# Ledger of designs, part 217: VHH binders against q84jc2

Target 1, 232 residues: q84jc2
Amino acid sequence: MSKMRNLVEEKFLEFYESWVIQLELYLHQLLIAHNNNTMSETELRHLISKLTTHHKAYYTAKWAAIREDVLAFFGSVWLNPLENACSWLTGWKPSMVFRMVDRLRKSRVVLVEAQVKKLEELRVKTKFDEQKIEREMERYQVAMADRKMVELARLGCHVGGESVMVVEAAVRGLSMGLEKMVKAADCVRLKTLKGILDILTPPQCVEFLAAAATFQVQLRRWGNRRHYVTHS
Key: E = the ipSAE of ESMFold2; O = the ipSAE of OpenDDE; V2 = 0.75 times the mean of E and O plus 0.25 times the DockQ between their complexes.

## First folded at step 12 (VHH)

Design pd49 (framework vhh_8fcz_2; at its last look DockQ between E and O 0.83; V2 from the best seeds 0.75)
Fold by ESMFold2, look of step 13:
Structure pd49 (fold): chain B 232 residues (1-232), chain A 125 residues (1-125)
Amino acid sequence: as target 1 above (232 residues)
Amino acid sequence: QVQLVESGGGLVQPGGSLRLSCAASGFTFSNYFMNWVRQPPGKGLEWVSGITSDSSYTTYADSVEGRFTIIRDNDKKMVYLQMTSLKTEDTAVYYCARSPDELQALWEEGYFDVEGQGTQVTVSS
């Protein structure tokens, strides 16, 4: 059956298309700043601020949308299948960003011992928060599979009206639990991003943000191009 | 009118426990990120803890993490701070505070627009 879009999906698709185009423009500015030794610390901080404002705008729009329809963010119509396949609770897994930091450290970004120590502390905190979210997801899934809920569903199958009410309650419960878990995951993403930017110097922040934006843009471009092969 | 009323402060020995309460009124409590902030004697305000509007995420200052727990009850319009393993350094007036924007509150600790009158916590021998 053909996919229908509700108003939440239509609005967020329009938002996201514009948002990613602007991210590409900021990426261009980040790459210029990364390869240029003439920008002052003030100029770098201004550019970093534009990127953080842009990311906060994404979450502002997302949090408004998930209040109306969190399920739109699982298998999103504004993302290609590759982008959707890379998601953990509707976004990047927070701790995976540290692989990007590690790669930058091994190339040309030199971190002092104090920064390395702080990044390790942040990584442990981020992993702890991720595991807490995963435990809560398990508890929620167990609660939905509770024997009493299953028994009420079986009784509902015998008696029609009860079946509808049990199914509606289960769907509502799932949606409400997913909203909290998506928001929790986004909070970890925001705190982790802020933590990394607070530890890194402005030039290092520019390099990190450039790498992150490059990955996101390339994932989108590569996933889209896969489908343009013409059969002859 | 927007109002936050703290209670539950008092005198406690080091190592003791205390639970602070904050009653909220005059706004849609369930829409707001809520905080605890404290003012030690002769010092400025220090952010202590925050909780998202739906309790999906809690965050703590390094100095209290593992010892303090922030909890909210949206039905009762209450926020709580459960304090354990109290130290003399925890002596302060404690305020609950409302953040006007939840995303900004996660980004910038101590981002709030309204606070209560405070409740005194004194940790001493």
Scores: ipSAE 0.728, ipTM 0.889, lowest interface PAE 1.0, mean pLDDT 85
Fold by OpenDDE, look of step 13:
Structure pd49 (fold): chain B 232 residues (1-232), chain A 125 residues (1-125)
Amino acid sequence: as target 1 above (232 residues)
Amino acid sequence: QVQLVESGGGLVQPGGSLRLSCAASGFTFSNYFMNWVRQPPGKGLEWVSGITSDSSYTTYADSVEGRFTIIRDNDKKMVYLQMTSLKTEDTAVYYCARSPDELQALWEEGYFDVEGQGTQVTVSS
């Protein structure tokens, strides 16, 4: 059965499907660049810039959408269950990318000591930021059990008149908090990503981005196979 | 007309604290990513700290991380910088600066325009 979607969900679904298609194209370019040592540093930097711009476009769209309905992103219909299961506050877990960096280290990528040190510092910072957000999120989650939310639960069986106004007000309040949390998480994501890219050389960046994009694309594919969900 | 007016600077000994304030007007304050930047003597502008439009996230230069705290009040159209454990190298004119694109501001620490006159912070024994 198809899940009923609101306008925000439908619009973002369409956007995301297109965005993923473009990501796959960039992934292809990244893989070519990675496998063929024929590209100049300038070309690599340009490719990196394309990818970063692409990601920024995603968050631009996301942040616009969450202002309209942040709840749409909690249970994202544009993601399959596997993707959703791997999501932390509506996106990838920032600290996860360090495992990808570790993978690079175990491959052909040689990081100098200075890079390793900076990456570790960034990892620690990222972890700290994640925990901070998690604590704040816990506060909001607990607050969901406040009087307004209890009222929402109580009135959920019969919607009408003044009760609807109360419910709407409660939902608005919650949504504002959630929007802040989601945005905070995204900021950590962006800063973490930028941090990594600033530490790595252009060739290393390409490899990292290729790995990240591959993981994202494959996760989607795996999830689609398992759950028979296709998004096009 | 866009106005950013910084205040709170002064002379302080190393290890001391200062709180800078910036009063904003002439634009929709709550829509902008706000920054503190500084210009040390004989040096160029350097980014110090940033805060998202809704205070959902704050970020700091490595040199000030753990010592400085940025906060904002959208109702008052104010941004603040609490500085602690000040060092001589913190001596600079400090500016409040807005970023036109929040995402870009997060990505590029130098994405800002200086519009105010700044406030002088001098850390000296």
Scores: ipSAE 0.803, ipTM 0.912, lowest interface PAE 0.6, mean pLDDT 91
Fold by ESMFold2-Fast, scan of step 12:
Structure pd49 (fold): chain B 232 residues (1-232), chain A 125 residues (1-125)
Amino acid sequence: as target 1 above (232 residues)
Amino acid sequence: QVQLVESGGGLVQPGGSLRLSCAASGFTFSNYFMNWVRQPPGKGLEWVSGITSDSSYTTYADSVEGRFTIIRDNDKKMVYLQMTSLKTEDTAVYYCARSPDELQALWEEGYFDVEGQGTQVTVSS
């Protein structure tokens, strides 16, 4: 009953484990910068650049992997069940980021009126793009119940050479639709992240990135701890 | 030889519509993020719109959002800009531009390595 790991899953699992270790190291640097106000603006911009480069490396690796097997990203073997439960189209939900910014604003990040206005404009745009993708997902799921599902069901009862190739072609067609949707979601993620970083000052960017990395690292830790407890 | 050739510009009245076309040759078009950029009279280049290699995502400058639509046809190696509700401020030479890296294009607007020769759009009564 268990899904066997394929080459794409094995390769990305190895990549992701290394990527998370480096994220934790960057988180440590962000927390030091946040707690020690002696860093110059140039030093803060350099640290922010390291984090943005690190996130770009993730999407570079992800897009190469989804081109080969997008289904590996639905129920990912490199994520624990809690991380998978919190996923929206194989990653974080873009609009959730504004809730993080709002929490930071209420605690210690004081934003000027111009920043608040720009963040609200970005939130509206992000929500609109998010809804567009959700409509595409719904349309995709309905289409699977119609033509493609009927075709797959009909052909799937034959396991001979030609039938196998036709079924494989239909399954690849379904995977291509998912790949396009995942890439669209990642584009919204990248635009949302960049937009927030462009609106915030370097110290505010450090606080935001530290909060985001802390949440990601803790979510992974909580889910891994849960796994251990169920082994009894 | 890598080439981008724009067409479809012209004189149009305020509130009117135009469709610009860009024909690409000399490279694997379906691998590249494509852009439209413009240069209004007496101003520098301003980025207008972008589209991912697979049409999965489109992005627009705030000044044109809701009025312009970028589309591509990878089989025909074409990118288009459908312009509606044109304003006098849209008067410019419009250029088709290729981004060397898709991820970087999404991160940094105006990241190009190849531009076409341009097509003039004039919005006037």
Scores: ipSAE 0.775, ipTM 0.907, lowest interface PAE 0.9, mean pLDDT 87
ESMFold2 (binder alone), look of step 13: mean pLDDT 82; pTM 0.848
ESMFold2, look of step 15: ipSAE 0.704; ipTM 0.877
ESMFold2 (binder alone), look of step 15: mean pLDDT 84; pTM 0.866
OpenDDE, look of step 15: ipSAE 0.744; ipTM 0.892

Design pd5 (framework vhh_7aqx_2)
Fold by ESMFold2-Fast, scan of step 12:
Structure pd5 (fold): chain B 232 residues (1-232), chain A 125 residues (1-125)
Amino acid sequence: as target 1 above (232 residues)
Amino acid sequence: QVQLQESGGGLVQAGGSLRLSCTTSGFTFSNYFFSWFRQAPGEEREFVGAITSDSSYTTYADSVKGRFTISRDNAKNTFYLQMNSLKTEDTAVYYCARSPDELQALFEEGYFDVWGQGTQVTVSS
């Protein structure tokens, strides 16, 4: 069991390192596009498509890995402590990306009233879905301390074929519950990202994606510097 | 043969309820993302709601949010649309659909490879 967990962590670490390197390359392209008014709408759409494909590749790999070992994503070895501290259910908190959208209102590419209204509607929907998952997480945490779980923990101290089987089944159920909760959170992330990109124009999409990628890359750099100083 | 078949449609008074069922055959039900769509006369097909393969996530069109609930029963190879507080504007042919790619379905409005033939829902005032 531990060997399989180590392999999942190792494989995802290798995937994530290469995924971040490619994200930095795309960030460079986004910044050039943002500062260069010569790119056509078709060229901007192609660049946006590269970023959306890149993010979809991340969730494809994550869901495959989570099926094998969801706990690898809680306190991940491929993330530094700062990145882990900023995580909400193994990733970015969906409602927080609207802070990055607010930056667009102060930039060269101004949002029109119709876009502002649609973004506010999306923000409300995102917060609603987010709160629904938070209630599920609360129920999960409460269930860990309920009478049945306490009894199963006690029973685990006494060996017997039936007792061992019941405890193992309960532990598997808990793991599957976490997997479903993480997938639900990722679904909200995907719907939020898609919704923002559908509302924004191609130049605004480039600016938004550049802001998001910049934050992700900088957070990693800040955390890696502290980790190096702390553990060096 | 892979098939989806709707049932449970009919005539209902405004404010009433109906439960639609989509029974499936020819594939492993638990592996797939499912959705409901509807089409009113002269209108384009509209998304109604969807459910992930593991029931981890459900999503709905704004027009039906809070009134409709999608669910699935893996033992019966069937998924459902519970329609409450029906309005005359809910009158449409309702279709069930299957997607093999959850990420495509969630991010890009989905890829659907199999559709049912539809069931008529008529809401009278």
Scores: ipSAE 0.589, ipTM 0.843, lowest interface PAE 1.9, mean pLDDT 86

Design pd50 (framework vhh_8fcz_2; at its last look DockQ between E and O 0.01; V2 from the best seeds 0.00; counts 0 for: pae O 14.5 > 2, placed apart)
Fold by ESMFold2, look of step 13:
Structure pd50 (fold): chain B 232 residues (1-232), chain A 125 residues (1-125)
Amino acid sequence: as target 1 above (232 residues)
Amino acid sequence: QVQLVESGGGLVQPGGSLRLSCAASGFTFSNYFMNWVRQPPGKGLEWVSGITSDSSYTTYADSVEGRFTIIRDNDKKMVYLQMTSLKTEDTAVYYCARSPDELQALLEEGYFDVEGQGTQVTVSS
């Protein structure tokens, strides 16, 4: 049992380290494309497609891993504490990505009014989906407390196989609910990403993807550099 | 053989309601992202709604959000589209369709295969 969770964490740690290295290589390409105006729209769309495929690969591996051990993704061993602290349901909070969009609007990127309107509509839809997931998570947590905790308290005084079976059932129930909620959150993340990329022009998409990748890489670097001890 | 059989279409007045059904067979239904798509008269296919294999997430075209609800029953291998507040622009042949890859379906509009004959929905005063 514990051996399977250790294996899942080890396997995903190896995957994630490789995935981030490749993200850094794509970030280099994004920065070249951002600073260079000689690339065609076709070349830019190809680069955007590479990034989209790279993000899809992350979720392909993640969804396979959560089927084995969803709890590994809450306080992940492959993330430093800063990265874990920034997580909402095992990943970036969908509504917060619009801060990057807002920053782009205040930089060299000029968005036409039609794009601004579509982005605000997407922001509202994203927030709505996010809140729906949060409400469902709260209902799940309350329902588990009402049924399983009372059951465990009543059965736990009997010591034996029955008590172990009840605890195992409660853990399985929690894992199933969390898996669905994590998957729902990931779907909102992917739909938000696609929505932003569909609204932006190819040069704007490159700048957005560069900003997102930069944030992720810097969050990892800053968190890994926190090695000094603050107590004495 | 893969089969998707749509039913439940008909003639309805604007503001009315209708529930479409799709019976699936010949594949592992519970592994697939499922969609409703429609073809208005004289136009191409238009994606309407989708649902993940375990019902964890549903998604809708802007034109139908708030009015249509996609539901699936993996035990019975059924997908449904509950339509309310119907409008004349909802007139179309409706098809259910599966997506080869769930994650790609979230990233790519039109990432689906149409296999059935569809069911006609006509919204007319």
Scores: ipSAE 0.654, ipTM 0.864, lowest interface PAE 1.4, mean pLDDT 85
Fold by ESMFold2-Fast, scan of step 12:
Structure pd50 (fold): chain B 232 residues (1-232), chain A 125 residues (1-125)
Amino acid sequence: as target 1 above (232 residues)
Amino acid sequence: QVQLVESGGGLVQPGGSLRLSCAASGFTFSNYFMNWVRQPPGKGLEWVSGITSDSSYTTYADSVEGRFTIIRDNDKKMVYLQMTSLKTEDTAVYYCARSPDELQALLEEGYFDVEGQGTQVTVSS
């Protein structure tokens, strides 16, 4: 049976489509700034601030939505199958952004030794935070399996109001645990983004943000194109 | 009235431990990102640690990473800072601080609108 969209999914789908359109407009501005060597530091910082504010708006909307229905973010209807396949805990994997940073070493603006050292320290910290969350998720999944087994046993013995209360409590527990895990992952994403932007110069920030936005837009475009093509 | 009251400071030898407490009142504590900040003698404010409203994430200054642990209890409206392996450089007045916006707190260190009156930590032989 086809899955019906709930109100949280419909509202976030509408938000996300508008958010992606604005991201593409910002990407255009980033590419112009990257090709314009005469843009002032103030103008570059303003553009970087626009992107940071845009990402903050995404997490503001996401956290409001997960408070209502965190499960909507596992198998999101506003993402194509390729985007969903590339997701780590409902979003991009934080350590992946260091691959975008690696391209800066091959650009016209060379990273200085102090920046390389700080980026490596940030990479190690980001990977450590990822592993901590993965261990918590493993523990959560094991605990949830035990809870489900207890509930299934209880449902076999009690068919009335007691079984309804037990199931409701389990669903609430599942949602609260997943909400915390998703927020933890988003915090690592935001701290990693902030860390990189703090280490880089404004021109390097523009190049980094352009690379990240290009990857996000291209992934969506290729996934959508594949989705509309029937494979044999 | 929004208020933060710190306690638990004192004199401790290098390598020792202390647990600082912060009691919050006058606001919905469970909605706010909370911080510990410190001011060493003759220096400016230094951000030490932060914790999300639901304890989903904690963050630390490089100087205290691995030595300090921030914890919160939303039912008791308390934030704690467990300090271990204390150094003379940790000598400071420690303040509990509230961030007005949780997402902004993750993007900006020192983003807070309310601070307590402080508790003195002295690390000496």
Scores: ipSAE 0.746, ipTM 0.894, lowest interface PAE 1.1, mean pLDDT 87
Fold by OpenDDE, look of step 13:
Structure pd50 (fold): chain B 232 residues (1-232), chain A 125 residues (1-125)
Amino acid sequence: as target 1 above (232 residues)
Amino acid sequence: QVQLVESGGGLVQPGGSLRLSCAASGFTFSNYFMNWVRQPPGKGLEWVSGITSDSSYTTYADSVEGRFTIIRDNDKKMVYLQMTSLKTEDTAVYYCARSPDELQALLEEGYFDVEGQGTQVTVSS
């Protein structure tokens, strides 16, 4: 039986589809910029700003949605299985973006010593932040099996209205914790992204963003092809 | 004055190996990321490899990954490029530089001695 989507899932699915379309458009612009050495720094910065704003918009929408149903994001229906498999706490793993930077370096981008040091520092910081979040998440997950939760689960087996209310309350409590973790992860994502963009020059930013966007778009395409799913 | 003097190039058959050396002077070598770049015939400068000031990180172009190794000696103010499994497409003049842009600027401004301007690597059967 097909899983019924809730309202949050439906709405966010619609949003995400549109968001991805726009991302692809931006990717096109990034690629043009990347291949066009005639673009001014102002133009490049403008393009970078558009992309960063676009990403911020995603998280704004996401955070609004997770307030309603954070669980919807732990099994995102708007993502294909491959995308979901690559997800860390409902999104991309922050430390992954450094692979994009590495890719740049393996192409033609040469970073000055100061940039390299800053990126390294950021990498380490990001890694620690990830680990911290992971530990907290683990704590929440383990806590689900505590005595209180077991009792609530037992009560949930009863058809009575009171038991249902208790279970719902417990789920809400858990959801609140999960929401906190997701937001924390998202903050690390955003900070990491900002950090990288602050370190890179505008042309380098364009290349980085192009690489990141390409990866995201291709991952979606790969997943869709693999699972015989077509999305806009 | 910043000086970077490359050496070690030569003619080698495909599959062969070469070790390039770069002697640096005129700046605090240990504070700088160092790169190898190359210019194939009729082409522009191509980044090849880089190494952090403390050798904690090395990076390579995809085209040379697994074949080339960059090493530096801060005491001697040297950077090296060990090249193995050389291919015809590796044929180029090889330069060491703090950045490709700096190299380009130096080339344009004539800071390099013609005799010490890179080292020629030719891979041919």
Scores: ipSAE 0.000, ipTM 0.208, lowest interface PAE 14.5, mean pLDDT 86
ESMFold2 (binder alone), look of step 13: mean pLDDT 84; pTM 0.860

Design pd51 (framework vhh_8fcz_2)
Fold by ESMFold2-Fast, scan of step 12:
Structure pd51 (fold): chain B 232 residues (1-232), chain A 125 residues (1-125)
Amino acid sequence: as target 1 above (232 residues)
Amino acid sequence: QVQLVESGGGLVQPGGSLRLSCAASGFTFSNYFMNWVRQPPGKGLEWVSGITSDSSYTTYADSVEGRFTIIRDNDKKMVYLQMTSLKTEDTAVYYCARSPDELQALIEEGYFDVEGQGTQVTVSS
């Protein structure tokens, strides 16, 4: 029902706005920790845990929402146009986080040879999993142009009770397939983040998470500063 | 020695309410994220709810959203699960579990480090 779809979008918009505000507060804490070398390992691990729990909250809420309306996540109303343009299957592209990791090699953080090797292995694995999902998305798009789907679209232009039911069933099946694909993409994101955090030391984790959060927050700010002039 | 002791389970009718309690000892409770996990008869472990160390964030499984509330009291070293509008599908052994890594729990859906004995909840019509 159109009413249920509107409620999903409204509820997730409210959640996401609160989630981003809290992310900015955690970013502030990460930057203080990074600039102040007096924090103990236990304190750093606690801060890292706050961030991982925060990301878990996001995916828990997202998966609940996509069960009700997966299409709300394609062209999301809680994201500005720049954020939507930079999305890969309803979120950031997993391989993008290795750009943040590459910065760690050049900054104050010293990565040992064993860490560099493990991160490279993880990058290759992530790229492979990413390509696998891209092939699935291609198959989904090709299926949309299948002879049977084209025929159903044509029949839908000239409404009849039987054709309406068949079209609705086909659309529902496509939405379920899309939900599975989105969850698969999110699992690659989660495995990639977990893998990086498992390889890095607590100070390196703080710097990595600060870089990732900074990029996410700045991308939102850049997009939100866009203006439409209506004087014409 | 880490100990988590669950209590408060029992037999209730559909639509009823129960409050589960988990008493923690042997670790710095206020530094850990806490979860409730359940195991229905003949099925694997299912994550139910989670709460951050400072109570700033709570999360719920889709199936219990709006019906269950997770609360913690760091002074008493307790975590609670307030259950309302119980359904027959909520029948399970409920466990309290601490989280070393919240992302790992999502990646390995249904795999949790369960340390307590659990408390049985039976919703019977």
Scores: ipSAE 0.014, ipTM 0.400, lowest interface PAE 7.1, mean pLDDT 81

Design pd52 (framework vhh_8fcz_2)
Fold by ESMFold2-Fast, scan of step 12:
Formats: sequence, C-alpha cells, structure tokens
Structure pd52 (fold): chain B 232 residues (1-232), chain A 125 residues (1-125)
Amino acid sequence: as target 1 above (232 residues)
Amino acid sequence: QVQLVESGGGLVQPGGSLRLSCAASGFTFSNYFMNWVRQPPGKGLEWVSGITSDSSYTTYADSVEGRFTIIRDNDKKMVYLQMTSLKTEDTAVYYCARSPDELQALMEEGYFDVEGQGTQVTVSS
C-alpha cells in the first residue's frame, strides 16, 4: 500500500503552514520596529510578547501532537529536506541561537559587559543541557541494540497473544522514551529563548527576534528553491 | 480540595543536607508542573526549582544549581527537594507550588496558582 499521511501529520501540517504565515507577519513588524527609533519601550515589549506567545502556541500544538505520534516529528512532512537536515531532536539546536546573539555585538546597539557575562553563562548552561540530552539519546540507541530487544524482535516473527503483547509494550515504551526526550529538548529551547530575552533590552530583543525569524524564514525559502534535474 | 503539605524542614549546620517532601491531594498531580519556592526572613518569595509533569526536565535558580535536586513520584503524588551544601542564605520557609500551565511555567518564574503551608529551613549553628 502507498504511504499516506496520518491524521496527526495532516493536522499539524495545516497548523504549521498558518503558524509560519503569522511568523512572517510578525517578522515584518519586528523589522519596522528595528528601523523605527521612536517606538516606546511599552510598544516594543508588547511586540516581544506577541512573539513569545506565538512560540508558546507552537509548543502547545507540538506537545499535543507528539503525545499522539512523536515519530511524525522525525523527518516531518511539513518541513522541506533542508529544514529536516538542520533539525536536532525535532527542532532548532538551542546553542545555535547564540550565533545570532553574537551578531548583536556588531549591531547598532552594543551589548554591555554585564550582558556579555550573563549570555556566556547561559550559553554554557544551554550546551550542558544539550549534552545531557545527547547522552540520553545515545543510551536509548544502545538499549535498542540490547540482546533483550533483539530477542523481542525475533518474537515478532511468531503469532501468539503473550509474545505479541510483549512486543507491542516494548514499542510503546520506545515511543514514550522519544516523547520524553523531545519534550526535554523543547524545554531547553524555551528556557534558552526566555533567558536571552531576559538579558537583552527591548530594542535588542526585537533585533534578536528579527534575526531568528529571518533565519527560519530564509532556511525554508532556500530549501523550497531546490531544483532537481529531470531526464526526458 | 486542592492541598499541598510540606515536611522535612529543620535546623541544620552550614554544609549540611535536608530532604523536603510535598504531598499533593485534590487534583491530578501527574498533569502539573511543580515548583519549590522559598521566602527568606524579611524578603519576598523566591523561585527555587521546577519539574515537568513527566520529569522530562528540571530547572533551578542560579543560587541553588548543583546543590539542590528536585524529584517527583507521580504514583505517590509527591515532589521532593534534596538540598546539599546548605548555606546560611538558604534559611527560609520553603513552599511547594503548582503551576496552572506547564509551558508558561518554563517561560515565567513564579507562575503558580496554589502554594502549600510551608516548612521552615534554618541553616545556622
């Protein structure tokens, strides 16, 4: 039978497409704010709040979806191949955003030493949390090659209530393990984003969010402009 | 209806250890992000630590990172705070607190709707 999208994939594809359209609208507002020195701090904080709420909406939808089918987020149908190739545990790698923060050091509004120190402390903590999750994923992969799992795979060749139930329970356990690791990775993403926004001033937050959204939108456009050679 | 009851506080010398416990009742404990918060003498509430509903992630205030460990047992409806290398500045009433929205709790410290009765921790002679 032909591969078909499941309901989780179809529903999240619709959500993600509308979410990206709204992100592009927010990016437009961020770029206007970045080039407009007359906006008040309260106006900038309101715009920053819109972006944080938008990202919260993404993770709300994602966590509901992974509870049903975490595997839909590995090699996602709503992402192009370039976006999928750049994914770390179903999303952006948290430490990647510090490369965007580094651009602020050469921006119109320079970071003060206290901010630089706090950002470096956050970067170290973020990398530590990433490495902890990577070690958990490595242990998960090693457990998959465990002799018990090999034995369970062999049992899958037999028809019987008990052996079928044992194999099904193991598969459910594997999916729950992946769900927990994806949720842990998303928590690191959210804490890293919040940490950066807490350290930066409102104008610097706008510049950072504009840089991050620009990169996300451009990565999607670069992947979508991929050409393939056809032979008649 | 909804109740959080802390225990395990006491007097301990600097460098010592204590384990705090919080017993939850009246709600579906396994659905909620849980926190430990503290109130030092003469100061406001300070967030200390948090744990996701499924224990997938734990987070700590900078002042306690590496010294405190938050743990939960959903079957027993308990959350714990293992405190080591205690300092005099850790002296406070410690409260267990529930967060109404897990994602918001990750983005906002002090985002909780229910606090327990508290347990006193005193770090001195």
Scores: ipSAE 0.712, ipTM 0.877, lowest interface PAE 1.2, mean pLDDT 87

Design pd53 (framework vhh_8fcz_2)
Fold by ESMFold2-Fast, scan of step 12:
Structure pd53 (fold): chain B 232 residues (1-232), chain A 125 residues (1-125)
Amino acid sequence: as target 1 above (232 residues)
Amino acid sequence: QVQLVESGGGLVQPGGSLRLSCAASGFTFSNYFMNWVRQPPGKGLEWVSGITSDSSYTTYADSVEGRFTIIRDNDKKMVYLQMTSLKTEDTAVYYCARSPDELQALYEEGYFDVEGQGTQVTVSS
């Protein structure tokens, strides 16, 4: 039996819609905090903690979902086509966030030399980790075309008891390989985000998180507002 | 000293319901993401559910989604797991586990740092 949407897609769609609504509420709080110079360091740290907890909830839910069906994340029904087009291994490309870090140079709170050096070191490390994963992706895609996979595809067209079991085992192996790569990519994302937040002061963290959330929310709005007219 | 004390386990028939409780002490409970994890007989630990420090979000393993509900009460320093439509596959020792409200806990092995002492849930006819 085949269905257009499976249970993992339905559950994560519901989760993601709620998660994005809460992200917009946090974005509003971040923008107020960024434009307000009366908030204490402890108040700013509390707001930053809400955002890190929010992202933690996302990755916790995502990893539970990919364990069941990683393929749901390679053409996600909870993302619009623009969001899907901008995805790198089911999420944001880690090195891209350094463009948002560069925006901090226009902030009222200027980066000091020590921060600039640490951010550059983190950027180089992030790029290196990305390239390692991209090499794994290339090897995976090449392996999909090897003789064994071609033979398994042929067997799948002519169903028999033995061929059914062999095809099922191969598909399971492919899914496990993709899950491992997606988790590796998410680990680079998490390390990059944590690294940036550890280097920045609380006011700079607020501005960075506001820029990141603004981009995510705006990309979703732009994709959702596209007009496609078709006549039948 | 950090302590997590689970209770509420027992024998229940398939399709039944059970509510687990976890009492936390020795740390600032409202700063921590809280989890329920379980260990079925002869198997490893399996994550079941999580709740953010402020209850803004809950997450569930696919196997329990729609059947279990995680709740917390920061004033009482309690976290609960309401279980419904129990299946024989839910038989396990259930542990309450804390994890820091930090992204690092996700990408480092050992996502939770305290498991508690556990409470046995047995689902059988």
Scores: ipSAE 0.173, ipTM 0.601, lowest interface PAE 3.8, mean pLDDT 83

